# VH-VL binders against q86iv5, part 39

Target 1, 237 residues: q86iv5
Amino acid sequence: LDSCSICVDFVGNSLNDLLNIILNSGVIGTCGDLCSAVPGGQIVDTVCDLLCDYVGVDEFIKLISDVDPDPIYICEKISVCKTNDNAAASLDLVQINPQNGTVGGTFTLSIAYTVTNTIATGQLAFNIIDPTGNAFGDAVLLVQQSPEQYTQQFQFQATPSEQESFPNGLYTVQALVCEGSCGSPHPNTYTLANGTTTFTISGADSSSMSGAGSFSGSSQSTQTGAASGSGSGFALF
Key: E = the ipSAE of ESMFold2; O = the ipSAE of ESMFold2 at other seeds; V2 = 0.75 times the mean of E and O plus 0.25 times the DockQ between their complexes.

## First folded at step 13 (VH-VL; framework fv_ciduvectamig_arm2)

Design q6 (at its last look DockQ between E and O 0.86; V2 from the best seeds 0.00; counts 0 for: pae E 2.9 > 2)
Fold by ESMFold2, look of step 13:
Structure q6 (fold): chain C 237 residues (1-237), chain A 122 residues (1-122), chain B 110 residues (1-110)
Amino acid sequence: as target 1 above (237 residues)
Amino acid sequence: QVQLQQSGPRLVRPSQTLSLTCAISGDSVSSTSAAWSWIRQSPSRGLEWLGRTYYRSKWYNDYAESVKSRITVNPDTSRNQFTLQLNSVTPEDTALYYCAREGYKYGAFDIWGQGTLVTVSS
Amino acid sequence: QSALTQPASVSGSPGQSITISCTGTSSNVGYYKYVSWYQQHPDKAPKVLLYYVDNRPSGVSSRFSGSKSGNTASLTISGLQAEDQADYHCSSYTRSSTYVFGGGTKLTVL
């Protein structure tokens, strides 16, 4: 994995702990004081120390204490992730299978997109809106996505949970490809393309509260290599 | 030296609000290096942390899940004190109540009030 | 039901070493290093002995030491003295921005 992906993964997984540590302690004078408290083992502590020492403890605390924290933006501000304000892409296909399914069934979302100017650090994200307006989704990180055609698949099971009951009706799928974090107000962030599709769910009463939604993804490129990415759970952008 | 002095009623009837005050001398309730907690002690449950207030660019509160729906901890900067309000008390809230400062880096209660035994009964 | 498990009592003779365990979960003792220990004599407020697992405030004897492994923290008192007879409490900061305490351990010096 490249340094940008490592940074985004670290910040995305450790941001809440970093905030909790900063708020509880009040006075943090060194990167070691902050980073030694972060759970996750030696690798996490080492990544934390390297990133914090690079920018300095005071600036690091300022970046992670921002009102609207954003892992990609943080990693761009410390120059571990690159930006491209001229990034460009289009969405070629947003397809969901099956288009008519049942509660408890598995749905596969396929997204094809074409990059026409490199995405330096961005996301491929999707949002699924249920008939009542409740939404869920996921995203994968895109790093140095060269001009090429790409395909990504996501799967989920329509298992009722506290977050989503999967009521019968029409669902809307929104897909975005972005430079920066999709939906973020921060600089160097752009929605490059968007697409939509729909599907329906018919079936049994969705009032049971067991289960939780999860997602998995895969990627395929046409020429120059594999996309690297991690799900960040940024779907409600 | 820093000292905490507690005040408030020792007898509260069921369903009423328990209200205690902790006055601070030698430190400020708005200190960015401290947090201000209420902790109670009973024979059946031992020490139990209830909640805190603290200032870090703005005021924050954290509360224990067991009392979250009923508790409020507030600073009073003009009087240099902080308060506990616990609504809808029952006899199970009978305890020795302490206020405490969290003053060490990495969170320990280094200064404690004298304790106030509060009885909840009719 | 305290969130952290301590033995109800321990005893030792003067000059010996004793240990008091404090077992929690991966959401408290096993998560952060924010573990502290308090000594409480009868009719007194608790006094901090250790913080951040093993750091001593000024004025605390080097006879008090701490450690943590997995979900269990330990307080060790070496060279036991009569004045050590007291209740001992452990505390941990949690992943949910709260504190939890152990049930307390009564130490008897025989």
Scores: ipSAE 0.379, ipTM 0.710, lowest interface PAE 2.9, mean pLDDT 87
Fold by ESMFold2 at other seeds, look of step 13:
Structure q6 (fold): chain C 237 residues (1-237), chain A 122 residues (1-122), chain B 110 residues (1-110)
Amino acid sequence: as target 1 above (237 residues)
Amino acid sequence: QVQLQQSGPRLVRPSQTLSLTCAISGDSVSSTSAAWSWIRQSPSRGLEWLGRTYYRSKWYNDYAESVKSRITVNPDTSRNQFTLQLNSVTPEDTALYYCAREGYKYGAFDIWGQGTLVTVSS
Amino acid sequence: QSALTQPASVSGSPGQSITISCTGTSSNVGYYKYVSWYQQHPDKAPKVLLYYVDNRPSGVSSRFSGSKSGNTASLTISGLQAEDQADYHCSSYTRSSTYVFGGGTKLTVL
């Protein structure tokens, strides 16, 4: 419920709409002209106005119109999110169970990592790459994550959908811990640690039915008083 | 006073390319406050937005999904015009074609050309 | 079928008020406030009456007003006059950066 998380969530959810509004409206003179058009209700409009007024409408539009838009980077340039060029972490465990499963089965991805120098604003991210090269995944925002050990669990059912059919074969899991957005070329962005694992799916082809995949996350800490873990939607690197 | 003047052939054969021009007076095709659209009208489907071109630090295009594979809308800054090219036409492309300006901050077609009835038949 | 649904016709007597509906989806009328209305007399190009749901351009009579609720926008014409006999079209900007139109409504002043 901190300012940085609110900014990243707003920009991440509203970026395409902001671009559409900017392009459709032409010259925009006030934050109100921009923000009142953003869908999502009065709370979204209020967050938009606060962020836009904080940096000024012209700079806000410039940041949103960037060729490589990045919610974390935008919120860092607005000065609502902090950076740490010396952030450091390691991945202790990237594990998926079961290693051999079936279509419709449930898989649990466990990630353990240790922060050794504070992550100011970053991500814990993963991708799952199916045998055909199609990828899906998720990312969790990390804000002011102090030095200690953390764990995160993700669980999904291999239920075929329009986004992912779960074909038979070898799947690759990639996990990253980053300062800034994982994979971003922007300043103050670093891959702090990475890890991989694999699993297999066997059984009949998932040729006939769509469904929904979902992820849920949790975290725990071994240091009393410190905790981390944030919810997010699907993300790809 | 902003005006849009259309020109182009009224008869096009099937499989050919429909080409229309819209000349702008009283405004610039490169205006950062406007966008330039083609819209057609037929008895069977009414008004149908086809696509647009506009300048916002660079040139952008948006096209209706129904014609996206066949349509091109281009500006001509030296002649202060914009054009419609619709490839591989069929008799179903027979319609009254309008060019229009989106001139309001929040969108809307505030200036329309006179219309060009295009018939696609052999 | 057109992307936005309008009644094919409406009628009213001089001095009466009438309302024309325009129903879309959560990806067009229900998403942004970019809804506009156009009047079209026979053999004429459409003329904008309202934009951004209820904004009236200069020169458009205050008898024309608009509203939107959920996926439905409405044009209301109060104090009907003979000159209001025309076709009326609604339009909406979409989430996909395109425009869609309604099928049109023929207004008959009795």
Scores: ipSAE 0.467, ipTM 0.766, lowest interface PAE 2.2, mean pLDDT 87
ESMFold2 (binder alone), look of step 13: mean pLDDT 93; pTM 0.956

## First folded at step 14 (VH-VL; framework fv_ciduvectamig_arm2)

Design t1 (at its last look DockQ between E and O 0.78; V2 from the best seeds 0.00; counts 0 for: pae E 2.5 > 2)
Fold by ESMFold2 at other seeds, look of step 15:
Structure t1 (fold): chain C 237 residues (1-237), chain A 122 residues (1-122), chain B 110 residues (1-110)
Amino acid sequence: as target 1 above (237 residues)
Amino acid sequence: QVQLQQSGPRLVRPSQTLSLTCAISGDSVSSTSAAWSWIRQSPSRGLEWLGRTYYRSKWYNDYAESVKSRITVNPDTSRNQFTLQLNSVTPEDTALYYCAREGYKYGAFDIWGQGTLVTVSS
Amino acid sequence: QSALTQPASVSGSPGQSITISCTGTSSDVGYYKYVSWYQQHPDKAPKVLLYYVTNRPSGVSSRFSGSKSGNTASLTISGLQAEDQADYHCSSYTRSYTFVFGGGTKLTVL
């Protein structure tokens, strides 16, 4: 894997611990002092040391302590991830199946998009808005996506939870392709394309609260290259 | 040499506010290398960390969940001290109260005040 | 109850070694290395013996040593002496920007 993806993954998983360590300590003089305190094992410590040493411990602490951090922006600021202010893309298809389903059912979201100018570091993201306005979703990291057509699929089960009950009604799917983190106010961030579709949950309301929902995805290219990455939890933009 | 000197009332009635002060000599409450805590001790609960205040480019506070809704810890830079305010006290708040400095890398209490025994009783 | 579990009491004879355990969770003792130990004599404030699991402040005897495995930290006192009779407390920093203490252990030197 490339250094940008490694950076974004590390920062995304370790940001809260880094902040906790930085704020609690009165003295952090070396990257080793900071990074050895980060839990997650030897691989996490090694990635932390490499990124911290690359920019220098004082600048790394300053950047992590930023009031408005996001992992993509942080990795762009340390120059491990690149930006392209001229990135361009279009959404060719946003499709969900089944269009009519039930609570507990599995839905597949298919997105096809065409990159017309390289996406240096960005996201393919989606939100699903329930009939009451509550939203959930996910995102996939895009790194150095050359001009080409791409296809990505996501699946989720409509399993009720404390965060989403999956009421009967019309659901709206919003999909975005972005340079930078979708919805972020930070510099070098652009919404390149957006699209929508809908689906319906109908039928018997025999639902119960249970575990959390999660998403999985796959990517296809009709020419060369592929988008890849992992999402976690629900994305809102 | 750093010293912590505590002051405040030793008797408080239920539902009132417990207020304690910790005066600092030999260090600054705004030191970026220290944090300033209140810790209490009782026979039934042992030592219990309550909360802290510290300066790291701005002022921060952290509070134990058990008292979070009732506690405030404030610095006073002009007097070089920090205070504990604990609202709506009950007899369960009867304890020996300490102020303490966190002065080692990665969080340990290296300097303690003399302790103030506070009784909450009607 | 106390957030961290310590034995209520331990005893030993002069010259022996004793070990005091401190068991927490994956959110405190098991998460960071921010574990510290304190000695407290009657009517005195606690005094730090160890921090960051194994580090001794200046002036603390090398007879005091510490370790951690999983969710359990340990204080070992070697060459036990009469003045070691005291209460011993463990503490851990947590994932939630807070500290927790053990219930304390009374050490009796026989």
Scores: ipSAE 0.552, ipTM 0.822, lowest interface PAE 1.8, mean pLDDT 87
Fold by ESMFold2, look of step 14:
Structure t1 (fold): chain C 237 residues (1-237), chain A 122 residues (1-122), chain B 110 residues (1-110)
Amino acid sequence: as target 1 above (237 residues)
Amino acid sequence: QVQLQQSGPRLVRPSQTLSLTCAISGDSVSSTSAAWSWIRQSPSRGLEWLGRTYYRSKWYNDYAESVKSRITVNPDTSRNQFTLQLNSVTPEDTALYYCAREGYKYGAFDIWGQGTLVTVSS
Amino acid sequence: QSALTQPASVSGSPGQSITISCTGTSSDVGYYKYVSWYQQHPDKAPKVLLYYVTNRPSGVSSRFSGSKSGNTASLTISGLQAEDQADYHCSSYTRSYTFVFGGGTKLTVL
């Protein structure tokens, strides 16, 4: 799609490899030296070279080596993603079904939100806090999201894993819509709206120990449809 | 010319800590273009990389998963050396231990110590 | 148990070319280009022959060359000489900030 989404996707997928290459090498003098080592094929190398050359290799390495690297922030600093310090939105609905479920069951989180001033580069994010305080979640990138009403759904299966055992009890769902990366301390970052709901897990379903954090999402608007995503969230907060 | 000189005990009893030292001449343990590794060799395991320490704006360590819970590699900038500590050793830790410098871009061991044969036995 | 698989032994006559394979996974040999080869004579420390798949350090003969395809790297020794009789080890840097070695290959010059 657009340059901003391409940048955020590249940085998000390649950040660990970039850091690994930088730390192992000790000395990197050109974008070519860095980017040719990044796995993922010629397209990934080309995107890396273009972004790195745009700001210069020293600045690119500095941004990647930050203690808390943030793909959205990095792409804003290299000027391929825009910011809007006046972005505005509200959350219309945060709903989870079923409200009472079991281990191994499927839960659907529905979020509706209204943008009232364009979100230039931001996130729709959620966080699920288990009874012990352990959290997991996901986020969807929002680029140039015009004033309009939107809907998004996320699903997950409560299948125990090394990251989350899904104990019985009360779970808290937090949803956020943000300009910038939700929870980030970086400049041009704002929480525009937040909302919560809860659900319970009672009585164990007998499930095998599996469950990568698979999330799927959909978005409903005149220009947005179902969004799909998977994996564990880098944007937990 | 960079040289690595190893020292440390040759016999260690089971459950004790194996400690080895690698002295560096011709380079600095805090060099930002190098990394400092311990590698061991045995008939049953061949060459086995154990871990490293290196300086890149701060000190980093990486350890092999097989020994991660028992290993520490520390720099000593005042003596220009680095050490291996391997806790709770068993006879299976008997091996010829090398220290090595990673001195090339993209990871290769260009300088090796002389090797120290360590026996873990009662 | 080595993470990387090498043949246990190989032999050749003087003047011939031989190739030693090193097979790993998509998380090591197949991920980055950080593959290196070492020669080890009896009772000596290993000596680096190649790094970054194909690069020769200064002082290493051009008779030693390397390649990689998928999860397999190869060391080729052309114009085999008696002094080449030694053990040969491959190594790979991994996506997990670690190194792995092959089990080693004993080369016998007949």
Scores: ipSAE 0.540, ipTM 0.819, lowest interface PAE 1.8, mean pLDDT 87
ESMFold2 (binder alone), look of step 14: mean pLDDT 92; pTM 0.948
ESMFold2 at other seeds, look of step 14: ipSAE 0.007; ipTM 0.483
ESMFold2, look of step 15: ipSAE 0.455; ipTM 0.764
ESMFold2 (binder alone), look of step 15: mean pLDDT 93; pTM 0.952

Design t2 (at its last look DockQ between E and O 0.10; V2 from the best seeds 0.00; counts 0 for: pae E 14.9 > 2, placed apart)
Fold by ESMFold2 at other seeds, look of step 14:
Structure t2 (fold): chain C 237 residues (1-237), chain A 122 residues (1-122), chain B 110 residues (1-110)
Amino acid sequence: as target 1 above (237 residues)
Amino acid sequence: QVQLQQSGPRLVRPSQTLSLTCAISGDSVSSTSAAWSWIRQSPSRGLEWLGRTYYREKWYNDYAESVKSRITVNPDTSRNQFTLQLNSVTPEDTALYYCAREKYKYGAFDIWGQGTLVTVSS
Amino acid sequence: QSALTQPASVSGSPGQSITISCTGTSSDVGYYKYVSWYQQHPDKAPKVLLYYVTNRPSGVSSRFSGSKSGNTASLTISGLQAEDQADYHCSSYTRSSTFVFGGGTKLTVL
């Protein structure tokens, strides 16, 4: 588990808590003043102190309080995550199986991509857009992805919930490979490749709101690379 | 049901101290989820934040630079109030004075007092 | 004096959308996301419409929306109604742990 991933996870989970502490603590003179109040226990406090002390408390507060902050950008500015303005990749395959399924069924999204210049810190991201225009999706952090071919699979069950009812019709899958956070306006951010596919659901929608959707990922590298996964999420654009 | 009730004189002579009180009902002046501010309004300056007091393990104050040398905002926990003292007033301090609650996580003033028009003249 | 800059007045007809700007500096509007908007009717105290740039307190109509880009925040009122005729003030929390207000904008509903 590398320091870049630890930084991105910490900032992503703690950003709102840090902002609240900054607003309500009067004068913050040290990283300890800020970090000791962050929820999450000793490990979170330690990560906070290390990152904050590396750049100094004033710069850390400035980065956290930036307009439209994002965790990858913050960790790049702290120099815990590297950037590559010449990162390059292509999407070789964006495939969903089955292409014709039913409500309650399991769908597998397979993405293959080839890195041609190292992705230093970036994302593999996707959205699934239902027939009514509602979107859900997820992103996986990519760290030091060397030139090589990679594959990633995600599975979900089309179980209706308050987030997504899975109506009958045509679904569109959008996939992106990015240096930096996909869609971010921040420096050192690039969309390297984009791909789409579609699938259909022809069964009846459930009237029940029970169930929850989750995404899980796996990856295979022929020479190098790391398996990476993250939790479930919705709409990244 | 949180309410702020203001009291204090409407006329103050130049060089004297302006003192206003804001009584709090439905909340506590020592609430860690709030901060307590004074804001004034005049035709020439519009709304102008003056200062605040709040409790987070101890009492803190922040003051606007324009009045920092003359202002004090104090809590009174026994009466559940907070006060404004503005020393050495001039006619430029003539304004409609409000007390207001700043709510934690809002970064904004969600409850305001009724306002007290203060005139500084001899 | 770090007052935020607002237009002195703006007008619109019922049903239209109008936008009020609030321009500050990198030490206030451009520093944090703690930007708020207040509506003030004659002889009344201000009432909060938006906080944290975009968030509406309970009971505030969804016709009020906000945005921010760089050092400028904006309040948009959609579906303008006669009752919207009032003064509108923006405010920002600053890096110095203070608040600053704009000069106010008088909205006239034609």
Scores: ipSAE 0.006, ipTM 0.426, lowest interface PAE 13.1, mean pLDDT 84
Fold by ESMFold2, look of step 14:
Structure t2 (fold): chain C 237 residues (1-237), chain A 122 residues (1-122), chain B 110 residues (1-110)
Amino acid sequence: as target 1 above (237 residues)
Amino acid sequence: QVQLQQSGPRLVRPSQTLSLTCAISGDSVSSTSAAWSWIRQSPSRGLEWLGRTYYREKWYNDYAESVKSRITVNPDTSRNQFTLQLNSVTPEDTALYYCAREKYKYGAFDIWGQGTLVTVSS
Amino acid sequence: QSALTQPASVSGSPGQSITISCTGTSSDVGYYKYVSWYQQHPDKAPKVLLYYVTNRPSGVSSRFSGSKSGNTASLTISGLQAEDQADYHCSSYTRSSTFVFGGGTKLTVL
């Protein structure tokens, strides 16, 4: 696991704890003062100390205390993750199977994309918008993705929860490939490609809803249309 | 509680080096809870941050782009002070110079020296 | 360097509320929440009023409040008093690990 991935994973998992420690402590004078209070055991404390000591405790605190903290951006500012303002990619396929399913069923989202100029540190992300406008999603970190064709699959089970009840109706899937965090306002961040597809959830007796909307291979040209929802398991979309 | 006391010449000739000292009482220049800045004020530019020094396992400096080729800010742990050196001064460097403590939690300057008016003139 | 833009002057009557704006860029005010405000009386050093956009140091009146939206921060002084007549400066930490200041606002209490 490379230094960039370690940094992004640490910051992403510890960001809220770090912010709480910073805001509620009396004095933080060393990286040890900050990092020893982070839950997650000695491995997490060691990664925290290494990253914090690399930049200096004050700069580390400033990065964490940002209004819209972004794990990828923080790790780029620390210089553990690289940027490429000329990154380029296209979406070849956005496909969900089954296109017509039921509550409790398992859905597989398949995304194929082609990198045409290296993605230094970015994301492959998706957002699923239910019939009521509620959204959830996820992302995979992309580090030093060379020019090639790639595929990624995501699975989820439509099991109702407090965050998503999975009502019957038409769902919209939006997929993005980004340099930097998808949807982030920070510099060095670009949406490189986006696309949509749809699927339906219905009861066992609802047979007419086959997903007449957009199909895989379609893309939206505007970032505001592609980043319209919030993901319940997705940090920054 | 914490006080900053400035000293140094008030008149400097063009092309010379401007040198100011800020003595710290009630805190340490090597405190990891603080950074130590120089800020100047003039009618034409208002308040202008120049640079800082601070200790976190080692000494760091940050300098404003406008002066970074001419500025040095040095700590002196034995005297518990920090200094400003500004080389090759011109009349545009005429200003009221402040030293200030930055608290890292604040991102702000909570303690200021009394100010030293420095005139650059032949 | 990027300068923060403040109105040159603002006036108000005792008891009134006034607001002073501070507009920067996405590299300073719009980048971090490290925005601070300073009050400066004639022949005195600046005194910090607010840090981290909204936080008041101990001993600063709750009449001083702050906010930020996008690239613009605001200082609001409620219940204006004669001793509030002073210069007010905003400052922002930048993405380049530097600080920038606004041009200052002269507040006149009528």
Scores: ipSAE 0.000, ipTM 0.412, lowest interface PAE 14.9, mean pLDDT 83
ESMFold2 (binder alone), look of step 14: mean pLDDT 93; pTM 0.954

